# Designs tried in a protein design chat: VH-VL binders against q9umr5. Part 22

Target 1, 268 residues: q9umr5
Amino acid sequence: SYKPVIVVHGLFDSSYSFRHLLEYINETHPGTVVTVLDLFDGRESLRPLWEQVQGFREAVVPIMAKAPQGVHLICYSQGGLVCRALLSVMDDHNVDSFISLSSPQMGQYGDTDYLKWLFPTSMRSNLYRICYSPWGQEFSICNYWHDPHHDDLYLNASSFLALINGERDHPNATVWRKNFLRVGHLVLIGGPDDGVITPWQSSFFGFYDANETVLEMEEQLVYLRDSFGLKTLLARGAIVRCPMAGISHTAWHSNRTLYETCIEPWLS

## First folded at step 1 (VH-VL)

Design g5 (framework fv_mavrilimumab)
Fold by ESMFold2-Fast, scan of step 1:
Structure g5 (fold): chain C 268 residues (1-268), chain A 123 residues (1-123), chain B 111 residues (1-111)
Amino acid sequence: as target 1 above (268 residues)
Amino acid sequence: QVQLVQSGAEVKKPGASVKVSCKVSGYTLTELSIHWVRQAPGKGLEWMGGFDPEDGETVYAQRFQGRVTMTEDTSTDTAYMELSSLRSEDTAVYYCATGLRYFDWSPYGMDVWGQGTMVTVSS
Amino acid sequence: QSVLTQPPSVSGAPGQRVTISCTGSSSNIGAGYDVSWYQQLPGTAPKLLIYGNSNRPSGVPDRFSGSKSGTSASLAITGLQAEDEADYYCQSYDSSLSGWVFGGGTKLTVL
């Protein structure tokens, strides 16, 4: 009776990361078919996001076809951006709830251990030199790097995020918007103690201006222009915002209170 | 490159305890997810427990809960596995193993193994 | 008894293809948890052959491949060679046990 749930992981993740989430779903919605997609696991999560979108698209098509009543997506961290693009490129998706767990929806601008491992001598202030090169855009991390001090380079060089956010024109923008608007609910989850997603408000479509002052979703040009449907979804009552303090980046999928408050209500 | 070097063979009487060590080199212990796996002579592999980086705590297999304690000394980059109330069926080779948390952040694949420590329990 | 079921033995001639199955349940492989495969030569520690269902670590020949479907996983070895003679183990996570589980192991004999 419950709609199937498809889980899309984040950077350097695997299905193991979601063991607690699967336990919670089984307890509250017994019989739910949960598929954790095991594509682009570990180091393969560094592949370009458009490549990941194609692979995940091929994997979700048969799952959606077998569930005419619809499916739910739970997409964690980088996986939330994959799901954003997936919902735009699929002309026939039947997603009811798209649950975004602490995903950098407007991009990332912060020094993290993941970036330090990959680029140990780089700081956030100079990473734009690597990320906005053609070579850098072959890495998923750089596909959503959004340096607020070099917004012109971001708009010109981003091969992924600037396009799906409608910050730069694309021939398919109208179709992508129409497809994305078919989603039943956009559930945004994140919080100030995440420690990785910078600014944390990126999970709610907020982001830095050139002075590193955070502007919330309703102040963003992409919202005001309704570039991919955020304003329409909000007017329809389809956007759910569920911020929670006290949760670190790797704990969003393993906190019972978070699950009961922000996820469980949307798994009809 | 990461290497795990284990302590030497032990012979114990039933009811005793044994503490096996696993020295890490090539990386710091805090960057690794150490697991303990045993293998009785002529038998298969059995997971005993390990550090879970997602939970930030050590998890033990149900059948060893209450008898096994896994600890780490970060100052010497050494992990330990202590098994108490030894029985003859605890005779086995005990391995420490790790996934490289630094590279894949994935604890499900153990890509580096110690050489094993034979523990014999006999009266 | 092992939570993941493997055949106790398989055999093949040099150059042949063999497949080793790993059968789980809804609490492990069927729940979507990834499968890893290990090779153990006599008197040695296990070596990781496959992780994340189908990924090979550096240095593992492409003769070894992994796949997963439903509640089961398979390890395929093509172009069998004498040095492939070993014990093979599958591994996954089991949510009902809240822990890692191994298959019972499969002894591969190269004739």
Scores: ipSAE 0.013, ipTM 0.595, lowest interface PAE 9.0, mean pLDDT 88
Fold by OpenDDE, second read of step 2:
Structure g5 (fold): chain C 268 residues (1-268), chain A 123 residues (1-123), chain B 111 residues (1-111)
Amino acid sequence: as target 1 above (268 residues)
Amino acid sequence: QVQLVQSGAEVKKPGASVKVSCKVSGYTLTELSIHWVRQAPGKGLEWMGGFDPEDGETVYAQRFQGRVTMTEDTSTDTAYMELSSLRSEDTAVYYCATGLRYFDWSPYGMDVWGQGTMVTVSS
Amino acid sequence: QSVLTQPPSVSGAPGQRVTISCTGSSSNIGAGYDVSWYQQLPGTAPKLLIYGNSNRPSGVPDRFSGSKSGTSASLAITGLQAEDEADYYCQSYDSSLSGWVFGGGTKLTVL
């Protein structure tokens, strides 16, 4: 039988968005138990990511317990960060494939429609004033806002991304690294035509330097220092990078070709 | 870090007016939503006016409409609350409080408060 | 008198769990507006304790928790400490009044 699949949605999203993905899985892997977690939907997805991690943890623990052979995670957009954090805090998870579906794994720094909706009077260049304020980190979007021009503020104020990345020292860094390394495969999916994840390379742990030049994963300090296990995972062949062009952000979970190429191979 | 510093204590006669100031720092006044809340001695908190999450503008509590005026001086990053036709029942500590104005809807309360201004109305 | 109703006082011994209720109506809590909680230590300005029904601002211990159901909300304090002795106020928005409303406040005494 196929391992259970757990799906975690993104910002302003719900389980309904994954109806096509469910169809694809059912057709290609009949009998697969797929659970799309209907937590923190819609505006509730703006809640602090640590709160979300706790909620999702409570939901996945019983699923994992019933699946001693292991489970697969498909985590979309903001959900990818939730899942990474989840795997970092869980010392007993049994995740085989962690599929990060167009997630801002290395953070977000771009003007997008959802940012304009939430911050109608703010540009990305000024968002650090909000996101790195005492109250800014109470919003999920700010939890992974990564301003390359204000690295000091990011490192000191980020209560989520900087911690799970091990960019800021904390007492759980070693344990979180150990926990995350329990994953069988890290499947990174994204593409240049995403239009939301900025830069799109963030889905592959690439990101801007101080000059807004995009550097690859292997050039990132988190990789070089192996702060949360990326270097180790790559060395053991556990990282899969699956870039695909021609896919907008809202279509990653609803594209058959993408599913067959980047998702399906890891659901066995 | 946002800080709110209010003007000093006031003693007024019935029928007079009082104007309390609230100077913001750390952020500009245009970046913040200012609310005013008062507390009579030994009593609870009472919202007087401030940002309305539905309308996205500053509104006054019905009880104070026509008697309270809230203004802002962006050049000095100072908010003001003026209460006229003072009564003995207006004796209270008056607080300014703030939230971020950048949000289209601010349902997350008043996260930073001034130290309070005691206003005493007595004959 | 207050739009939101709170018990005037609650008490507990150190280490105990206490809860403070906040009862609203269909025009505020029941209308879907979030509930915030404020802690006011003696002689000080109120401090935001809970926002968005159950969220803690930075610096607020996890022994404070908020919940909302129907037309009511609740603040729970576990592992009660002496420093928790204060007045607590719930807050929400009321559509009928077109403004923010507070509860009457609850005095928490640590025995």
Scores: ipSAE 0.000, ipTM 0.506, lowest interface PAE 12.8, mean pLDDT 90

Design g6 (framework fv_mavrilimumab)
Fold by OpenDDE, second read of step 2:
Structure g6 (fold): chain C 268 residues (1-268), chain A 123 residues (1-123), chain B 111 residues (1-111)
Amino acid sequence: as target 1 above (268 residues)
Amino acid sequence: QVQLVQSGAEVKKPGASVKVSCKVSGYTLTELSIHWVRQAPGKGLEWMGGFDPEDGETVYAQRFQGRVTMTEDTSTDTAYMELSSLRSEDTAVYYCATHYYDSSGYRYAFDIWGQGTMVTVSS
Amino acid sequence: QSVLTQPPSVSGAPGQRVTISCTGSSSNIGAGYDVSWYQQLPGTAPKLLIYGNSNRPSGVPDRFSGSKSGTSASLAITGLQAEDEADYYCQSYDSSLSGWVFGGGTKLTVL
């Protein structure tokens, strides 16, 4: 039998958004138990990511317990960060494949429709004033806002991304790294035509330097220092990078070709 | 506020077709996703099909595929549901409805309903 | 037969608490799809009562509440009133059918 699949949605999503994905899984892997976690839907997805991590943890623990052979995670957009944090705090998870579906794994620094809705008068160049404040960090979007021009503020104020990345020292960094490294495979999916994740390379742990030049994963300090295990995972062949062009952000979970190429191979 | 106003009651013979209209006001038809749900006398609700804005197409319930056609006239903000090869069991009140919409784009429930159109199929 | 299973009827006295169950499967409620509830008064169109498992539209009293767990959902009505006498339907999405599904409906009688 196939291992259970757990799906974690993104910002402002609902389980309905994943109807095609469920269909594809059912067709190609019949009998697979797929659970789209129905937590923090809609506006509730704006709640602090650590709160979300706790909620999702409570939901996945029973599923994992019933699947001693392991489970697969498909985590979309903001959900990818939730999942990464989840795997970092859980010392007993049994995740085989962690599929990060167009997730801003290295953070977000770009204007989007989501940002315009929440901050209609703010541009990306000024969002640091809000996001790196105590009240700003009460919003999920700010938890992974990564301003390359205000690195000091990021490192000091980011209550989520900087911690799970091990960019700011904390007492749990070693344990979180150990926990995260329990994953069988890290499947990174994203592409240049996403239109939301900025830069799109963030889905592959690439990101801007101080000049807004995009650097790859291997050039990032978190990799070079192996702060949360990226270098170790790469060395053991556990990281899969699957870029695809021609896919908009809202289509990653519904594109058949993408599923067959980047997702299906890891649902064994 | 959105309002859905449906056409009047219909009486049809078995084998005939019926076309029910649903006029939208308050919003344009292009801004809404119209679905159709029917209810036989003394029975429950049954989804027939509707427009999915994400897929950009109309989706029909398996039971009605090949027998139902849902169309829209954007110039008059009117949606139509045509059911062919009518049977006695098609006697029901037919409702048009649209998804509940909030700022997050939630489309899981039918928030606005038409007043219903009674279709009677009898020999 | 409906994809979602509801009791055909429930009853309660004014002021009491009643619960209506909605049992689905792994392809709908169990798959994580949200559950909505509708109230239908005699001779009227259904009215949205609960959406997203537990959310109330404006105008719906807080004595109506929804919950979801596993493959089932539940509608609870506290402080039952005479005006609550109606038919109630649960609704979700089914991945195997690629469509929206309703429960069979529950007739609530206020004694």
Scores: ipSAE 0.026, ipTM 0.599, lowest interface PAE 4.2, mean pLDDT 92
Fold by ESMFold2-Fast, scan of step 1:
Structure g6 (fold): chain C 268 residues (1-268), chain A 123 residues (1-123), chain B 111 residues (1-111)
Amino acid sequence: as target 1 above (268 residues)
Amino acid sequence: QVQLVQSGAEVKKPGASVKVSCKVSGYTLTELSIHWVRQAPGKGLEWMGGFDPEDGETVYAQRFQGRVTMTEDTSTDTAYMELSSLRSEDTAVYYCATHYYDSSGYRYAFDIWGQGTMVTVSS
Amino acid sequence: QSVLTQPPSVSGAPGQRVTISCTGSSSNIGAGYDVSWYQQLPGTAPKLLIYGNSNRPSGVPDRFSGSKSGTSASLAITGLQAEDEADYYCQSYDSSLSGWVFGGGTKLTVL
């Protein structure tokens, strides 16, 4: 009997995006109950991430309650940040494997088609003016916009990412850390050919410094301070890194080799 | 706006092939995903296949695999569906329909439909 | 052979509420795939009524609403009008078939 799998989609996504993932799971782990959460689909994925966390929380509670052996989360792109927050705010989660598919864990700093739909005249260098306003923080993409040239604005204005990463203080930080540390495995997946997540190392908790030089997870203050438990998880042997070249952003959930190498081993 | 215009009715003998066309106007074919759906007289809708933009490939329903071929000519903004080895059971109205990303960013299932092409297979 | 099960017919009087069910399985609606609904007036091509379980395209009256729970979906039509008399089809994706599937259709009669 396999643990149930809960899938959380990304920006402008729907359940159709995961049809191949569902087929792969059914082939290798027949009988697995897979629930693709169809909340915040399409344009609704632009709602503030804390609003999405609340909605997804309400949806996962009954699924987790019915699975005393635990559940797995597969969270794609922006959905990986939703799952990060879920694991922190839920005192009672029973997640074994949290599988993060190309999610901007340290934030996003790059011009993409998604941003051009919302802000067609803005370049990445100017987006901080919109995103770090109170109005901009009402959009999910701005909740994880991380301009390395305006890090002081990011730290003060980010209503979501800076808080869940422990980069800005929060009254619940100790409880959030304790809850997050209950996860069995943190499986990080991403790669250099993604084309959307910028820098791609953000999927592995790496990010730009002020000179746009990428510093890896172990060089980040959030890791060194163990702000939400990354250092503790790594010491426990609970962090899995699975980089793969040749995969574009929309292909992480539909590549068989990626599934067999990075996802399948963590679905018990 | 976007409009799909199909070729006219066809009458074929058993064993023949039919090729139905679907011209796109008001938009570029390369930005659309064209699917084919048929409906036998007095019966329901049946999906035959279509272009999957995420895979970059055309997918066919298993029932029609080996008998159906779907192609696109981007220079004329025209999609085609060819069904071979026709049987009396293939008598149906054949529709082309499109999957389109609109300003909401969501993929509609099939938001724009052609008028349909009646294909009659009789001896 | 319809993969999704709908009642063959439903009926209601003008001004009343009618609900059309669409029952799937673990490989389609139960797997989390979204449900769309189509209206087909006599002699015409189908028209998209609902996409993504509950969203209405521009021009579709708010009298039409969709919902999904477990392995099933429902289309609700309130304030029935004579012009609503048509065939209604649900649609989802099926992972076992690797393709799109339709319900068998429901004929709505406005009395």
Scores: ipSAE 0.000, ipTM 0.518, lowest interface PAE 12.0, mean pLDDT 88

Design g7 (framework fv_mavrilimumab)
Fold by OpenDDE, second read of step 2:
Structure g7 (fold): chain C 268 residues (1-268), chain A 121 residues (1-121), chain B 111 residues (1-111)
Amino acid sequence: as target 1 above (268 residues)
Amino acid sequence: QVQLVQSGAEVKKPGASVKVSCKVSGYTLTELSIHWVRQAPGKGLEWMGGFDPEDGETVYAQRFQGRVTMTEDTSTDTAYMELSSLRSEDTAVYYCATRGSYYPLNWFDPWGQGTMVTVSS
Amino acid sequence: QSVLTQPPSVSGAPGQRVTISCTGSSSNIGAGYDVSWYQQLPGTAPKLLIYGNSNRPSGVPDRFSGSKSGTSASLAITGLQAEDEADYYCQSYDSSLSGWVFGGGTKLTVL
């Protein structure tokens, strides 16, 4: 039998967004128990990510307990960060494949419709004033806002991304790294035509330097310092990179070719 | 891992000064932000002050300004808290602690074992 | 008299759930500053229990949980055990005081 699949949605999403993914899984892996977690849907996805992590953790624990052979996680967009945090805080998770589906794993720095909706009077160049304020971190988007021109503010104010990245020392850094390394495979999916994740390489732990030049994962301090286990995972062949062009952000979970190429191989 | 070891108990007369030390290990003092918190017998925790790495200066609680001095000796990885013009109300256990500095996320960990300072005539 | 207000005492029987409230104001918890919680066993130094409103350091059982809403925070303890008998303090930052602040402390008695 196939291992259960747990799906975590992205910003402003709901389980309905994954109807095609469910169909694909059912067709190619019949009998698979797929659970799309119906938590923090819609506007509730703006809640602080740690709050979301707690909620999703409570939901996945019973599922994992019933699947001693392990489970797979498919986590879309913002959900990818939630899942990464889940794997970091859970010392007893049994995740085989963690599929990060177009997630801003290294943060977000771009003008998108999401930002305009939440901050209609703010451009990306000014969002640091809000996101790195005392109340800014109450919004999920700000939890992974990564302004390359204000690195000091990011490193000091980010209450989520900087922590799970191990970019700041904290009491759980070592344990979180250990927990995260329990994953069997980290499958990173994204592409240049995404249009939302900025830069799109963030889905592969690439990101801007101070000159907004995109550096790859291996050039990032989090990798070089192995702060949360990326270097270790790569060394043992546990990281899979699956880039794909021609896919918009809202289509990653609905594209059949993408599913067959990047998702299906890891649902065994 | 960071460890904080404080100096021993002190008994002082009113008007005197007391200087409590806090030796750090595991990390260098320059890598840490040391804060001081006291606790009167049977009472709660009270923040006294500490180094703010963002501002690059030591910040004191208003209540203790002018009466408390916090210093550091990086050569010995030891932080000091000196409280002058001691009063009976200053009788308390004094703790040093390292501050995890996130904005707005902050905490104190770990803590020293505490130093009992008794002020009595 | 503390900047953050806690109940002086709470009690519960083994196995029960207890909550400790921490009420602040617009200049601390309400300003968006995170809340930490500390456990202090008799005769010992405080120990970090919760940081960042709801995060547990390694070694802290998951029966301890923290939350924050508005100007208040809460510590919840499920499956109360005898060893949980201690004093508990909330902590945050107050912009009006330009300093760190603690709650008055709560004595938890396990019946």
Scores: ipSAE 0.006, ipTM 0.487, lowest interface PAE 12.1, mean pLDDT 91
Fold by ESMFold2-Fast, scan of step 1:
Structure g7 (fold): chain C 268 residues (1-268), chain A 121 residues (1-121), chain B 111 residues (1-111)
Amino acid sequence: as target 1 above (268 residues)
Amino acid sequence: QVQLVQSGAEVKKPGASVKVSCKVSGYTLTELSIHWVRQAPGKGLEWMGGFDPEDGETVYAQRFQGRVTMTEDTSTDTAYMELSSLRSEDTAVYYCATRGSYYPLNWFDPWGQGTMVTVSS
Amino acid sequence: QSVLTQPPSVSGAPGQRVTISCTGSSSNIGAGYDVSWYQQLPGTAPKLLIYGNSNRPSGVPDRFSGSKSGTSASLAITGLQAEDEADYYCQSYDSSLSGWVFGGGTKLTVL
C-alpha cells in the first residue's frame, strides 16, 4: 500500500549508511519496498555526475514502471544533485516526494576532508583553478563546485550544476523544466550544524554572493527566472523546507527525530 | 598512504586476557574507523567490532559483547583490542582493518598483517 | 543468525572462467546492503578485491568483476591464472545483527 522508496547515496558513500533509515521506514510504514541503489559507491562516487545520472536512470526505470501509483526518492548529499538531474532528464518519471537530505543544491564552497584527500595542496579559494579545468570536471565534486568569487568561470566551465540550474543555456532546458515540474513534492532538509555542506543554506537553494553573504532561494536569479521550475513549485505549495539544528553531515540518515519530523510525513 | 602494523604473536593460558595493538601510520588514528576481524586456523573471517562513525562510538559483535574491549590511544596513533576469559577456541589470527572515517563505508581496507594468539595450557 | 553462504571450493584451468556465489537473506544483501569481495593468498591478510558490488580498487585487473541480484552476489574471474589460487570471501552488513558479516569462504584451485 505504501509507495516504493528509492534511496540515492552521497560522496564516498554506500548502502550501509542507510541502515537506520531503513529501520525507521520499516517501523512506521511496514511493507514499504525500499531500494537503496548501490551504484557509484565509494571512490566511484567521484565519477562525473552525468555518468552517474545515466547509471541511476537505468536502475530506477524498472522500479518506477512497476509502481504505477508512484515512488518516493530520498537523496542524500551529492545524491540530491543526481536526483535533480534524474527528474529533469526523465520524461516519464512518476516521483511523488523528492526528499533532498542535506544536498548542495546551489553548489559547494567550503573546505572538507574529501577535498584535501583529492587536492591536498589546495584551499577553497584556489580550488577554482583545478575544478574549472576540463580535467577537474571529470570529478563529481568539481561538477558542483561553485566559487562565488569566480562566478564567470563557474558559468563557463561547470558541465553539470550550471546547466541543470539553468544558469547557462542548454538546448534541453525547456524539456528538463517540464519534466522536473511533474514532481509532487520537493522536500528540502538541512541545517547549520552539518559541517560539510558550505554554505548550509545551499540545501535550501540559498548561496553566497560575491561578498560571501548568503542570499536565500527567492533572491536567486535561478528562482526569479524560474529556470527549472522552483518559482512554479513554490506557487503550487509543492516545496517543503525542514531545517534542523544539531545534526552533522553523516547523521542526517540516522537521526530518529529528523526522520519523524522531516521524512516520515512525506512517505505515503 | 595508510598502513596498519600489529603487535607480535601471543601465547596465553585459558582464563587469561590478551591485548593486541594496531599502530596507524600515514594518517592520524582519530581520522580512521578501526575494526577487528579474527580468523581461526583453517576457518573463515569473523567480525568482532569497531568504531562506527555514524553513531560516533564503538560497536561490538553480539558474540563478544562483555568479553571484548576496543580502545584507542591518540597520542601514539595506536588502537587496541582486549579479549578476556580466553578459551582454546579463541586461538586465531586477529586483524585490525580500517573502514575509513568521516564517511560510512561498508568495506575494510587496508588490513594489518595479523597477530597470532594461541590459547593453550 | 544471518550468514552469507559461499561454495567451499571451486576449480578451473588456466584461461577458464569461474564464478563464486554469495547467498544472503532479506536482512543483508536482500535489504540492499552492498557486497565486497576479498582475496586471501596463503599466509597473508585479506586484500580488498571488489567493493560496492562491482567496483575495483586501483591495481585490480578487469578480469575480476562483481555483480548483485536480489539476495545474492557473484564474483566472476575470467582468464584464470595460477596466482589467482586463493581463498575468496564476500562481505556485507546485516541489519538484524547490527554488524558486518562474511561468507564462509571459497577456496579457488587452479588446476
Scores: ipSAE 0.006, ipTM 0.450, lowest interface PAE 13.5, mean pLDDT 87

